# Ledger of designs, part 28: VHH binders against Elongation factor Ts, mitochondrial (tsfm)

Target 1, 309 residues: Elongation factor Ts, mitochondrial (tsfm), of Dictyostelium discoideum (Social amoeba) (q54lv3)
Amino acid sequence: PTELVVQLRKKTQSPVQECKKALQASNNDMDGAIKWLLEKGKATAEKLKSRVSAEGIISVLVDSGSGKAVILEMNSETDFVSRGDIFRNLARDISKATLSNPISGGKLAENGILELDPTQVENIYPIKINITNEDGVAEEMTIKDSIVRIVSKLRENIVIRRASFIQPLNNNNNNSKSYISSYAHDSTSEKKDVGRLGSIVQFEYQGDCNNMNSLKEFANQLAIHIVSNSPSVVTVNDIPSSVLEECKNNNKNPESLYDDMVLYEQSYMYSPDHSVKQYLEILSEKLGIKNLSVKTFRRYAIGETAERV
Short names: E, the ipSAE of ESMFold2; O, the ipSAE of OpenDDE; V2, 0.75 times the mean of E and O plus 0.25 times the DockQ between their complexes.

## First folded at step 16 (VHH; framework vhh_7w1s_2)

Design zb2 (from za3 with F51W; at its last look DockQ between E and O 0.71; V2 from the best seeds 0.00; counts 0 for: pae E 3.1 > 2)
Fold by OpenDDE, look of step 16:
Structure zb2 (fold): chain B 309 residues (1-309), chain A 120 residues (1-120)
Amino acid sequence: as target 1 above (309 residues)
Amino acid sequence: QLQLVESGGGLVQAGGSMRLSCAASGTFSEYAMGWHRQAPGKQRELVARIWSGSTDYDDSVKGRFTISRDNTKNTVYLQMNSLKVEDTAVYYCAAGEYMGYDSGYEYDYWGQGTQVTVSS
C-alpha cells in the first residue's frame, strides 16, 4: 500500500493522508482513488467558496507568436499561499492555457481588450491545462480541476477573479505593427511574470524600426511605469464621460486629474522632463518609425477590484 | 519514514547570533518545513515555516529570524539574530504537508530538538 500511496501522490499531488484515505475507500484501486480525491476536492472547494480571498497574485503573459497577451488575477486567503511557487505556477499555467485556447464569453471593449469579470471567469474553467508533476510528467486536466486540486492541497478558497486579454491587431490594417509588453512586480521573485501588481501594454506603429531592442526596452519600461503610476486611460479623450460630469458637478477642473489618470499626460518615469506622449514622439523619430502609440493597456493590483479602477 | 536531525544550538549571549540546521534523511521538497520551540513551562509554538518558497514567522521573531532551505542538501535552516533571553527554548524541526488556514498545521515528522540558551 505504501507504494500505491506514493504513486497516487505523484499523480494527484494530494496530501499523503488523503491519498491513504482514497486508496482505502477504493480498495486500492488507483482510478477509484483518483476519482475519490477529485470528488472530495470538489466538496472542499464548495465548502470554502464563501471564504474571503483577499490575497493573491497577478499573472501576465505575452505570446509573441499570436500577438495575444493576458493579465490574470488569482486569489487566495493568505499571502503565505500566494507567495508560494505552487500557487504562482498554477497561475502561470492558467495564463498560458488561456492564450493557447479560444475563450468563450467575456466583453470585448472598444479598445480591443477582452474582459472577463468575476462572473465571466468561469468561462475558462473548461479549458485544458497541462500540469507538470514533480517527475516532470505533464498531466492534462481542466482549469477547473486544477483549481479543485490546489484547493484540496492548500485548503484555502482559491479563485480566478478576473482576466483581460489583448487581442492581435486586425489584419485589415496591414501597415500597422504591434508590440506587446508585460510586467509584474513582486518583491520576492526575480521573474517578472507574476506579482501583486501587473500590467500589459500594446503598442502600435508604422514603418521599419531601426532598433527593435530599443523599442522593446522602452516597452518594458512603460509597462513598469504603468504599474507604478497607475494610469486609468491612455489619452484625455479616453476619460469616461461620467468622470467629466462629476467634475462639472463639483466645479472641479478636469485637467487636475490628468496627471493621475491619463498615461499620455504623466511624466515618464525614465525621462521625467517629458510626458509619456512627448517621449513617444521622440522615440518614434529616433527609431525611424511613425505614429508610435499606446493602443491599450491593463493594470491589475491585488486588493483593487474593477470597481475601484 | 523521514528522519529529521537538528544541529546547532547551545549557549549564546543576548544580542548574539546562532544558526540551526535540520537535515532530513530523504527528499523533503514537497514538505512544509517548520521550526518550533518550547520554553520551560510553555506550550510549543511555531517560530517559522517555509513551504514552496514562501516563508512565515511568528511576530516575536520577525526581523530577527530567517528560515531557509536547501533542497539539494535536504536541509532547512534557522538563522537567529539579535537573540533575546526570551528565545531560550528547545527548538524542533518539523516536516509536514501544508495545511490551509482553516485546518491549522500538521507535521508528520519531528526532530529530537536542540537546546538554545540565551544568557543575559
Scores: ipSAE 0.706, ipTM 0.884, lowest interface PAE 0.8, mean pLDDT 91
Fold by ESMFold2, look of step 16:
Structure zb2 (fold): chain B 309 residues (1-309), chain A 120 residues (1-120)
Amino acid sequence: as target 1 above (309 residues)
Amino acid sequence: QLQLVESGGGLVQAGGSMRLSCAASGTFSEYAMGWHRQAPGKQRELVARIWSGSTDYDDSVKGRFTISRDNTKNTVYLQMNSLKVEDTAVYYCAAGEYMGYDSGYEYDYWGQGTQVTVSS
């Protein structure tokens, strides 16, 4: 049964002792052992699901060819797990699967970004993961089943907390062009696609850009600005009415919200004498394009509340 | 069965440095790996662990000790700097499946240990 244990471990990425138990319980039938492990993993994950998972990672991914992007928060119980390659690679794989599959649901926010329900993400199929530190063969499964398997292996609860999705521009306005940038802050990684802070930003403009490298550089810099300066809306008009009413009810000037919340009103980190709005206008003229603007963005940070204002 | 062999121990003056090595007889990259130590008359205690690129240390050695692994050589290391007399112990290499932070993980394989003696 040594050869069967090795084969089962490669297929399921389950602990050796669990593979031995599964084969014994299944009379060395490989398909039966795989099902046994899955069912035991579901029971373990159910037992653990009430445990608090407040550590985690933010994953960002942009598909420039299709004009899509995703930002995703996945949580673990401990920082030890969230710093591990298995956890971080799972977050990357979930983000890739989310970006590669049709998205037809979710709550449409103002500015056109989709707020995805974690259950919607969990039901995406297929995903392949490697839950070891080694190259191996993995079976295709749903994201939910992948999480169940990893929770069973690690004995720590893992949840998808939230995800936001930027859709491709529709063609109703044939003269509009888009560019998307992203940034994730992690001092230990050069890839800048996973970290404890992250952002995705969608730009819109008309005309032919005379220097795409300059536009890309600015787009990347603004993603960093958003991570650093924590805006929650693009323009003053995007401030939720409930926030304005609470401000008035507390006898506060609504303009006190602008530097904290409104991207366009913030001093631009890379040109502090200009607001972000002013710099967009300057850059639009320099690049020979019209109406360079931020259509939407999202910023996630580990340790903040999940609910939007 | 995985076999673990420690080396690199010996006598060192307080404030000095030493590097322990643990060679594994086979592929070990999927295991959580740890260094434990046992001083005379004391219980064996976890010093450092590494799993999936994530590391963790006992508070008494943070900033002084560094665990690392080289999967191409099937070897895990413990770099020990700024050594204190209190670090004197037999140091054991261990390997096992990660089974949760609060429950720890059970080490299935242990080396025979290497003596580290720190003189004042």
Scores: ipSAE 0.344, ipTM 0.744, lowest interface PAE 3.1, mean pLDDT 83
ESMFold2 (binder alone), look of step 16: mean pLDDT 81; pTM 0.827

Design zb3 (from za3 with S52M; at its last look DockQ between E and O 0.36; V2 from the best seeds 0.00; counts 0 for: pae E 5.7 > 2)
Fold by OpenDDE, look of step 16:
Structure zb3 (fold): chain B 309 residues (1-309), chain A 120 residues (1-120)
Amino acid sequence: as target 1 above (309 residues)
Amino acid sequence: QLQLVESGGGLVQAGGSMRLSCAASGTFSEYAMGWHRQAPGKQRELVARIFMGSTDYDDSVKGRFTISRDNTKNTVYLQMNSLKVEDTAVYYCAAGEYMGYDSGYEYDYWGQGTQVTVSS
């Protein structure tokens, strides 16, 4: 029985006493015990569901093989939890799993981004995720179950708040190449894949790049720029009509919004004498490629969701 | 019963480093391990915790302190870098179940504590 308790704890990371109870209730059947713990965890999660989760992290991940990228927000009640490895690693694992599996139920935007709003994020919950324990053994479970487990341990309301996915380029345009970069800002981490702020950005270009390292460097820098300067759209043509109408109604010049809202119109952070648009042109020429452009981007920040209000 | 004994501590100058150790009398792999500290006139607070190889840190020590464990030696460590005067406290090692904020931290075993004094 003692050995079973140890094994169950290693698998579930549940309290020893709960493991004992689980095994007792399941007549020392491991699978039954795991199920017992999960059900108990679900009950706990349900109890905590109403608690405000205002803290959290943004997770970003690019899969160069598939041409997909994800930006995901996972929330907790305290910053202590959100800065912890348990919480952050789960976010990373969830991000990875979502890129490796088809996503259903999202809204595909015109810019090619698949968006899951707070009501749609549950669509990723059935996706299988691999959780590796301290012994290097991977256990497969649903994202939902993984969240339940972590909630049971950390005793906070933890939720996936939102997620956005950059999709691969359409195969109908065989002449276009794509590169995706990502950045997450966290002052306490050397890794740039999780933080309180994050961005993913997709580039498109034609031709053979004479220096991919330069392109990659720029791509990363622009991801940082997006995080820092918080643009809402890529070009002036992408400004929502509602915003323009509001300007008209208020006798406000729409151009006054460009520097804040439009990526292409912003001064490039790493070359302030140039707009992002101008710099793209310069870099395109330098790299021997054509029409280097930002196809789409997404920026997340903790605290910018409506639920925090 | 699991007995915990802290070692290390003492006097160190601001900006310096110190490593604390906590030796357990028995196997503690089943427990979450934590370092707590209590400054004079203040409440005891969690500094760092480790459970199943994962770590959490209080905001005040994030980036400066590192908690680790060696199950083969039944020992947990706290590496403290860039020490500040504000880090002066009695540091306690604890072993228990991994708990969250809503229920508090339930530690079954505590060490006697070790004094850490950071001078300006």
Scores: ipSAE 0.018, ipTM 0.516, lowest interface PAE 5.2, mean pLDDT 89
Fold by ESMFold2, look of step 16:
Structure zb3 (fold): chain B 309 residues (1-309), chain A 120 residues (1-120)
Amino acid sequence: as target 1 above (309 residues)
Amino acid sequence: QLQLVESGGGLVQAGGSMRLSCAASGTFSEYAMGWHRQAPGKQRELVARIFMGSTDYDDSVKGRFTISRDNTKNTVYLQMNSLKVEDTAVYYCAAGEYMGYDSGYEYDYWGQGTQVTVSS
């Protein structure tokens, strides 16, 4: 029946022909048809799971109220899918679900960022996905099941490759205040929360900022600087010992690494006569705050960690 | 059955613009939709396609043509800019189930076509 097909399509965002098949197979029982489509989607995802997914997008999200942020890479097989709104909206919803639920586990890096295992992210419940139909109703499921649902629709393998999480600051820490900014670069969209490049950055300072709009603007600009200049560590002291050993073993001056790797030593793209470190000092004085510093950051780029199998 | 009716074709000077419309009977939001064209004596070729917010174009029209859809009007559009004499063809609207990027499209529903003629 036409009415049941319309209702099933709105609930599941499945193709009309698949909705008709599901209702036919289920004797027009709506709950049975929904289960039929779910099992069909699982079978499709299983068939596709071996396909290489090297295209994709980076999603960034900051929750200023809780002092948390996430950066996430999700991959598709083609840029056709990764340019599409369904794929990008799923990445946004996964990022929201990751920030909205307790995080148990992950690997704490030396710089204080929490590296999440993709399977840990997939097990998060709930994610609230919006069906991309104007009449759709948000449905709760695991992130894994949301991926299965979208894979069955888009007919491409979709994988969470990695995610990094900024935790709230310790509440008893020296009256320190925090601010987090993010940026995602997408040449095909005006939205700056998803793209092929992205960064999240956490700042720390003491005192009362006399112009929060200026601090927010600088924080956003530094997130862009990080995307553009590809640093891997905040300060010279953060350079891994293994990297310094390799440099020494090749008879190279460690200072040759600074402009490539060290955020604080890079020329600041919005004030090139200053290093990032120098500009932080100038801005701290101008804003009437103390010790404005970058606590941590993370940068992702599509293709930098692709596994081609 | 889904029915497709094209409109908006006609004569246009080279360098000009034209917008084709494809009106669908009933809801089509879950279908992959495409514009194809066929010049005299040639095979029908894909020009542009759209599915769930993703678009794809033949290299010969990329940057000049834009496909879009309005689900409230059940209509797909092809905006053609910087038209060339080589764009002269009958343009067909088509719809079918999306079977994946590399698996091709099996278009089950076709319009009757609209003539586009680009003069120099």
Scores: ipSAE 0.123, ipTM 0.628, lowest interface PAE 5.7, mean pLDDT 83
ESMFold2 (binder alone), look of step 16: mean pLDDT 84; pTM 0.850

Design zb4 (from za3 with Y98W; at its last look DockQ between E and O 0.64; V2 from the best seeds 0.00; counts 0 for: pae E 2.2 > 2)
Fold by OpenDDE, look of step 16:
Structure zb4 (fold): chain B 309 residues (1-309), chain A 120 residues (1-120)
Amino acid sequence: as target 1 above (309 residues)
Amino acid sequence: QLQLVESGGGLVQAGGSMRLSCAASGTFSEYAMGWHRQAPGKQRELVARIFSGSTDYDDSVKGRFTISRDNTKNTVYLQMNSLKVEDTAVYYCAAGEWMGYDSGYEYDYWGQGTQVTVSS
């Protein structure tokens, strides 16, 4: 019985007392016990779902092989939980799983980003995720079940709030190359893949780059820039018509919004004498490439969700 | 059952420092650990907690106290700096299986406590 408890604990990461109860209820059947724990977890999750999850973490991940990237927000009730490794590692694992599996649903934006809003994030819940225990043994489960398990352990309402995905370049454009960078900022982590703020940005260019390291450095810096300066669109042409209309209605000059909203119009953080647009041109020439541009980006920040706006 | 034993308490002058230790007799890593204190005539209060690399502190001790743990030694520590007279209390080590703040769950295991007295 003791050995079974240890095994079940390692497999599910459930409290020892809960494992004992589960095994007792299941007549020491491991699968039954796992199921018991899951059902109990579901009940707990259901109980907690009405609780406000205002804290959390942004997870960013780039898969250079597939040309995909994800930015994902997972929320908790307290920062104590969201600063923990258990919570953060799950966010990382979920991000990884979403890049490795097809995603159903969502809205494909004109800029090529696939967006899952709070009502659409459930579409990723059935995706299988591998959770590795302390012994290195991987267990496969759904993202949904993984969340249920962590909710049982951490005893907070935990949800995936939103996710956005950069899609691979269209194969029909054989002359264009893409590079994706990501950045997450958190004062408590040296890793730059999770934090309270995050961004992913996709670059496009033509030709052979004479210094990829320089390009990568710039790409990373721009990701940081995006997090710090909070642009909402790439160019002035990307400003939503609704915003322009509002400006008109209020007799406000739209240009007054450019520095705040438009990435290309912002002063580049690492070269303040240049706009981002100007710097892209300079760098394009320096690197021997053509039309270096930002194709798309996404920025997330904890506390900036629609429900908080 | 997890047994907890505190040590390191005693008498210290205001402005001084003290380090408390709590040794656990069993599996340690799976538990959230906390330091609590109870002053005479007051209710027991959470001072600091640690789990999964995350730490949390009561506002009254933020910036002065640091909680840490060594899982290889099954020990949790409380470094107390800039001690104040109002920090005088019996300090208790506690272990719990649940992490959440608002869970309302009590810690499962408690030490016997160690007296900390801060003199003016």
Scores: ipSAE 0.637, ipTM 0.849, lowest interface PAE 0.8, mean pLDDT 91
Fold by ESMFold2, look of step 16:
Structure zb4 (fold): chain B 309 residues (1-309), chain A 120 residues (1-120)
Amino acid sequence: as target 1 above (309 residues)
Amino acid sequence: QLQLVESGGGLVQAGGSMRLSCAASGTFSEYAMGWHRQAPGKQRELVARIFSGSTDYDDSVKGRFTISRDNTKNTVYLQMNSLKVEDTAVYYCAAGEWMGYDSGYEYDYWGQGTQVTVSS
């Protein structure tokens, strides 16, 4: 019946022709038709998995109350799809889900950031989360099933390429406070939560800040600095030994790496006469706090890595 | 069945501007939408399309034409600027289910067209 097709289309966001087939195959049972469409979407997604997905979007999200943040890269086959609302909203919903639900697994880095493999995000299978459909109505789905549904609608392979998760600061030893900022650069949108470039930054300090607005402004500006200047480590001591050995084997001075790799050694974009390290010291004094530092950061850019096989 | 009605065509001087409208019957928010044109003696060609807020244009109109849609009014627009004599054609609004990036011309619903004439 026509009314059941309309209801199924609104609930699943599936093409009208597919909704008709699903209802016919399920004797007009709505739950059966939904299952039929999901099964068909799984087959489509499997067929498309071999396609190269080199376009995409970076999603960033900070939950200041819990001290968590996520940065996520999701890829599509074309820039047309990655600029679209369906694709972007899926990335936002996945980022929200990773902050709102317990995540187990992943590889913990020394500075407390959690590196999430794509299968770990997709394997949040027993947790149903609310994913916003095109009508703005939230539907409960797993992340895995939401990707399957969207692949069947967009007709492109969609993958989560990588994600990084900042965890709450552990205050056991020195009563440290933290602040997290993020930035996503989108030349076509005034929103700063998705874009082709993005960063998340966690700061640590002690004492009572006398001007939180100034700290927040600096934190946001440093997130932009990180996007623009592409550091990979916070301090010189964080440079991987393999990178230093490669430099030595090529008879190059390790200090040649500093402007390219080391955040603290870069000229600060908003005060170029100072390194980032020097500016952190200046700001710490002005704000009446101690040891203002960057605990961790991550920067993602579309196109900076090879497609994962 | 979705019905599409174009309006806004007419005669304009080269270098001028014109805005076409396409009113749709019923809800069309889940459809891909596009503008096509057919010049005399030519085949119908896609000019611009919009799906999920993302837009795409034929190279001949990039930077001059803008497609947009307003789902609350069930209307799609084509803003045409810096018009050239070569833009003279009947312009058709089309809608259909998204069939993938490379599957142009799979629109299921068409309007009757509106004439655009650009004089030199």
Scores: ipSAE 0.494, ipTM 0.828, lowest interface PAE 2.2, mean pLDDT 83
ESMFold2 (binder alone), look of step 16: mean pLDDT 81; pTM 0.827

Design zb5 (from za3 with Y105W; at its last look DockQ between E and O 0.73; V2 from the best seeds 0.68)
Fold by ESMFold2, look of step 16:
Structure zb5 (fold): chain B 309 residues (1-309), chain A 120 residues (1-120)
Amino acid sequence: as target 1 above (309 residues)
Amino acid sequence: QLQLVESGGGLVQAGGSMRLSCAASGTFSEYAMGWHRQAPGKQRELVARIFSGSTDYDDSVKGRFTISRDNTKNTVYLQMNSLKVEDTAVYYCAAGEYMGYDSGWEYDYWGQGTQVTVSS
C-alpha cells in the first residue's frame, strides 16, 4: 500500500525504504510500523554507542517572555552531520522544549545558572517535545525517542553533551529589570542560534532605559565578546578558591588570571580602552539606568571538555 | 520509483557561469543527492553532494560550484562559476537513500545527463 508508506514517512520522517520494511514487518498496521521503526532505531543507537562523537553544534535560545535561556551542546561523529538541517533542527527543538517545560535535577552553579553535566543529561530525556515533520506539522515524542529516531536516520552516534539554563530572576521588589542575550558563532541564519561556539548572558539594571536599541546592541556585542575572549567568571570575587590555591601552589600572582578568566577585567573588544566593568558603568550613565551588570553567563565551544568546577 | 531529469546544460565560454537543474518526479527531500560528471573517455566522478542541507565538493570545483536544493520544487541545482575547459562533461544528477556519511553514498537513481561544453 503506497498510501500507507506516504503516511508513515510523513509521521516518522523515515526513508521510503525503511517505511516499506516497517509496514511489511507490521502487516500494514500503522501503529505497529511506527513501533518497528523506533525499535530498529534503538538497536542502531545501541550498536553505535561506542563511537566517538566529537563534532557537533551549540544551540542557544532566549525566551524573553519567561526570562529563561538555554545553551546546549549536541554532538555527532562528523562535521557533515552537524552542519545538516536534520541535526540542527533537532537541537533547536530540544532547546525550545527545555524552555517550555520544568527541568528537574542538575547542578546549581555559584552564579545561579542551572547546569546538567554528561552524567545527568537523562534529566532532559523524559521531557516530551513537539518536533516538526517535513510537512511542518508538529509530532509529539520524548527527547529520548527523537534522538533515537535521528540516530537511525543519520547513522551516527548522537548525544546531548551538556546544557546550561538561565532561570527567571527572583521577584524581590519588581524594580530590577533583566535582559538576556545570546550568540552562536558559525550561524547560518540571521537569528544566530546555532554554531560551533555560543554564549548566553543575563543582565540586570534598574530604571527606565532611554534607548533600548542601544542596550540590545550592547547585550549582543557582549555575548560576542564572551565567545571571543573565553571568560569563566564575572568578577574577581567569583574565581573559585581551588583555582586560587593552584595559582599559589605554582608561585603565581592571582592577578595573572584576570585577563584570561574574569569578564569584568577583560578589555572590552568593542571599546578596547575600557574594561568590561568600566564600559558597563559608562553605558549605564549614557542610557539613564542604574547598576547595569552581568548576573550570569555561559560559554560553550565544540572541542572543549564538558567538566566544570 | 524516483525519476530524475537534468536540464540547463549547453555551450559556455571559459570564465562563464551556468546553472544546472535536476527535477525529481516525486518527493526527494529525504534522499542524498549528488552531481557527477563524465568527460569523454574518462570515468564518472562525483562533483558535489548534498544531504539535509550539508554539502561536500570535489577539490577541483571547490569555491567555483555550489550545490543547492529546493524541496518545495523537488529540484536540486548546481551553480557553476568560473568555468574551465576541463569542466566539459556530461553532468548527471543522482539520488539514493542516506546510509551514513562513511557508507560510500550509493545512488540508486540516475538522470540521463546534460552536456556542458566549455569553450576557450
Scores: ipSAE 0.536, ipTM 0.838, lowest interface PAE 1.8, mean pLDDT 83
Fold by OpenDDE, look of step 16:
Structure zb5 (fold): chain B 309 residues (1-309), chain A 120 residues (1-120)
Amino acid sequence: as target 1 above (309 residues)
Amino acid sequence: QLQLVESGGGLVQAGGSMRLSCAASGTFSEYAMGWHRQAPGKQRELVARIFSGSTDYDDSVKGRFTISRDNTKNTVYLQMNSLKVEDTAVYYCAAGEYMGYDSGWEYDYWGQGTQVTVSS
């Protein structure tokens, strides 16, 4: 019995007492016990579903091989939970799984970003995820089940709130190269892949770069810039018509919004004498490449979801 | 049954440092660990808590105390710096679980405590 408890705990990451209960309820049948724990977790999750999850973490991940990137927000009730490794590692694993598997549903924006809003994030729940236990043994389960398990363990309402995906470049444009950078900021972690703020940004350029390290450095810096300066669009042409209309209705000059909203119009954080647009041009020339540009980006911040706006 | 044994207490001058240790005799990693203290004539209070790498501190000790754990050694530590006379208390190690936002924390196992005395 003791050995079964240990095994079950290692497999499910459930508390020892819960494992004992599960095994007792299942007459020491491991599969039954696992099922018992899952059902209990589901009940817990359902119970907690109505609770406000205002804290959380932003997870960012770039897969250079596929040319995809993800930014994902997972929420909890308390910052204590969201600062924990269990919570953060699950977010990382979910991000990884979503990049490795096809995603159904969502809205494809004009800029090429696939967006899953709070009603659409459920589309990733069936995706299989590998959870590795302390012994290095991987267990496959759905993202949904993984969330249920963590809810059981952490006893908070935990949800995936939203996710956005940068898509690979269209193969029809053989002359264009892409580079994606990401950044997440958190005061408690030295890793840059999870935090309360995060960004992913895709660059496009033509030609052979004479110094990829310089490009990468800039890309990372711009990702940081995006997190810090909170642009909403890349260029002035990307400003939503609704915003312009609002300006008109309020007799407000749209240009007054440029420094706040438009990435290209912002002073570059690491070269304040230049706008981001100007710096892109300078860097393009320096690197021997053509038309270095920001194709798209996404920024997430805990507390800035649509429901909180 | 998880047994907890504190060590490292004693007498220290104000401004000094002390490190407490708590050794657990059983399964350790799954529990949230906490340090509590009880001064004479006062109620027991939380000093610091650690779970899943996340830590929480009482406001009175923030910036001075650090809780950490080594699961390979089944030990939780409390590094206490810049000690004050008001830090004098019996310090207890506890193991428990987070029961949710409304229910809070439940500690199932307690050590016998170790005396920490800070002199002026």
Scores: ipSAE 0.803, ipTM 0.926, lowest interface PAE 0.6, mean pLDDT 92
ESMFold2 (binder alone), look of step 16: mean pLDDT 83; pTM 0.837

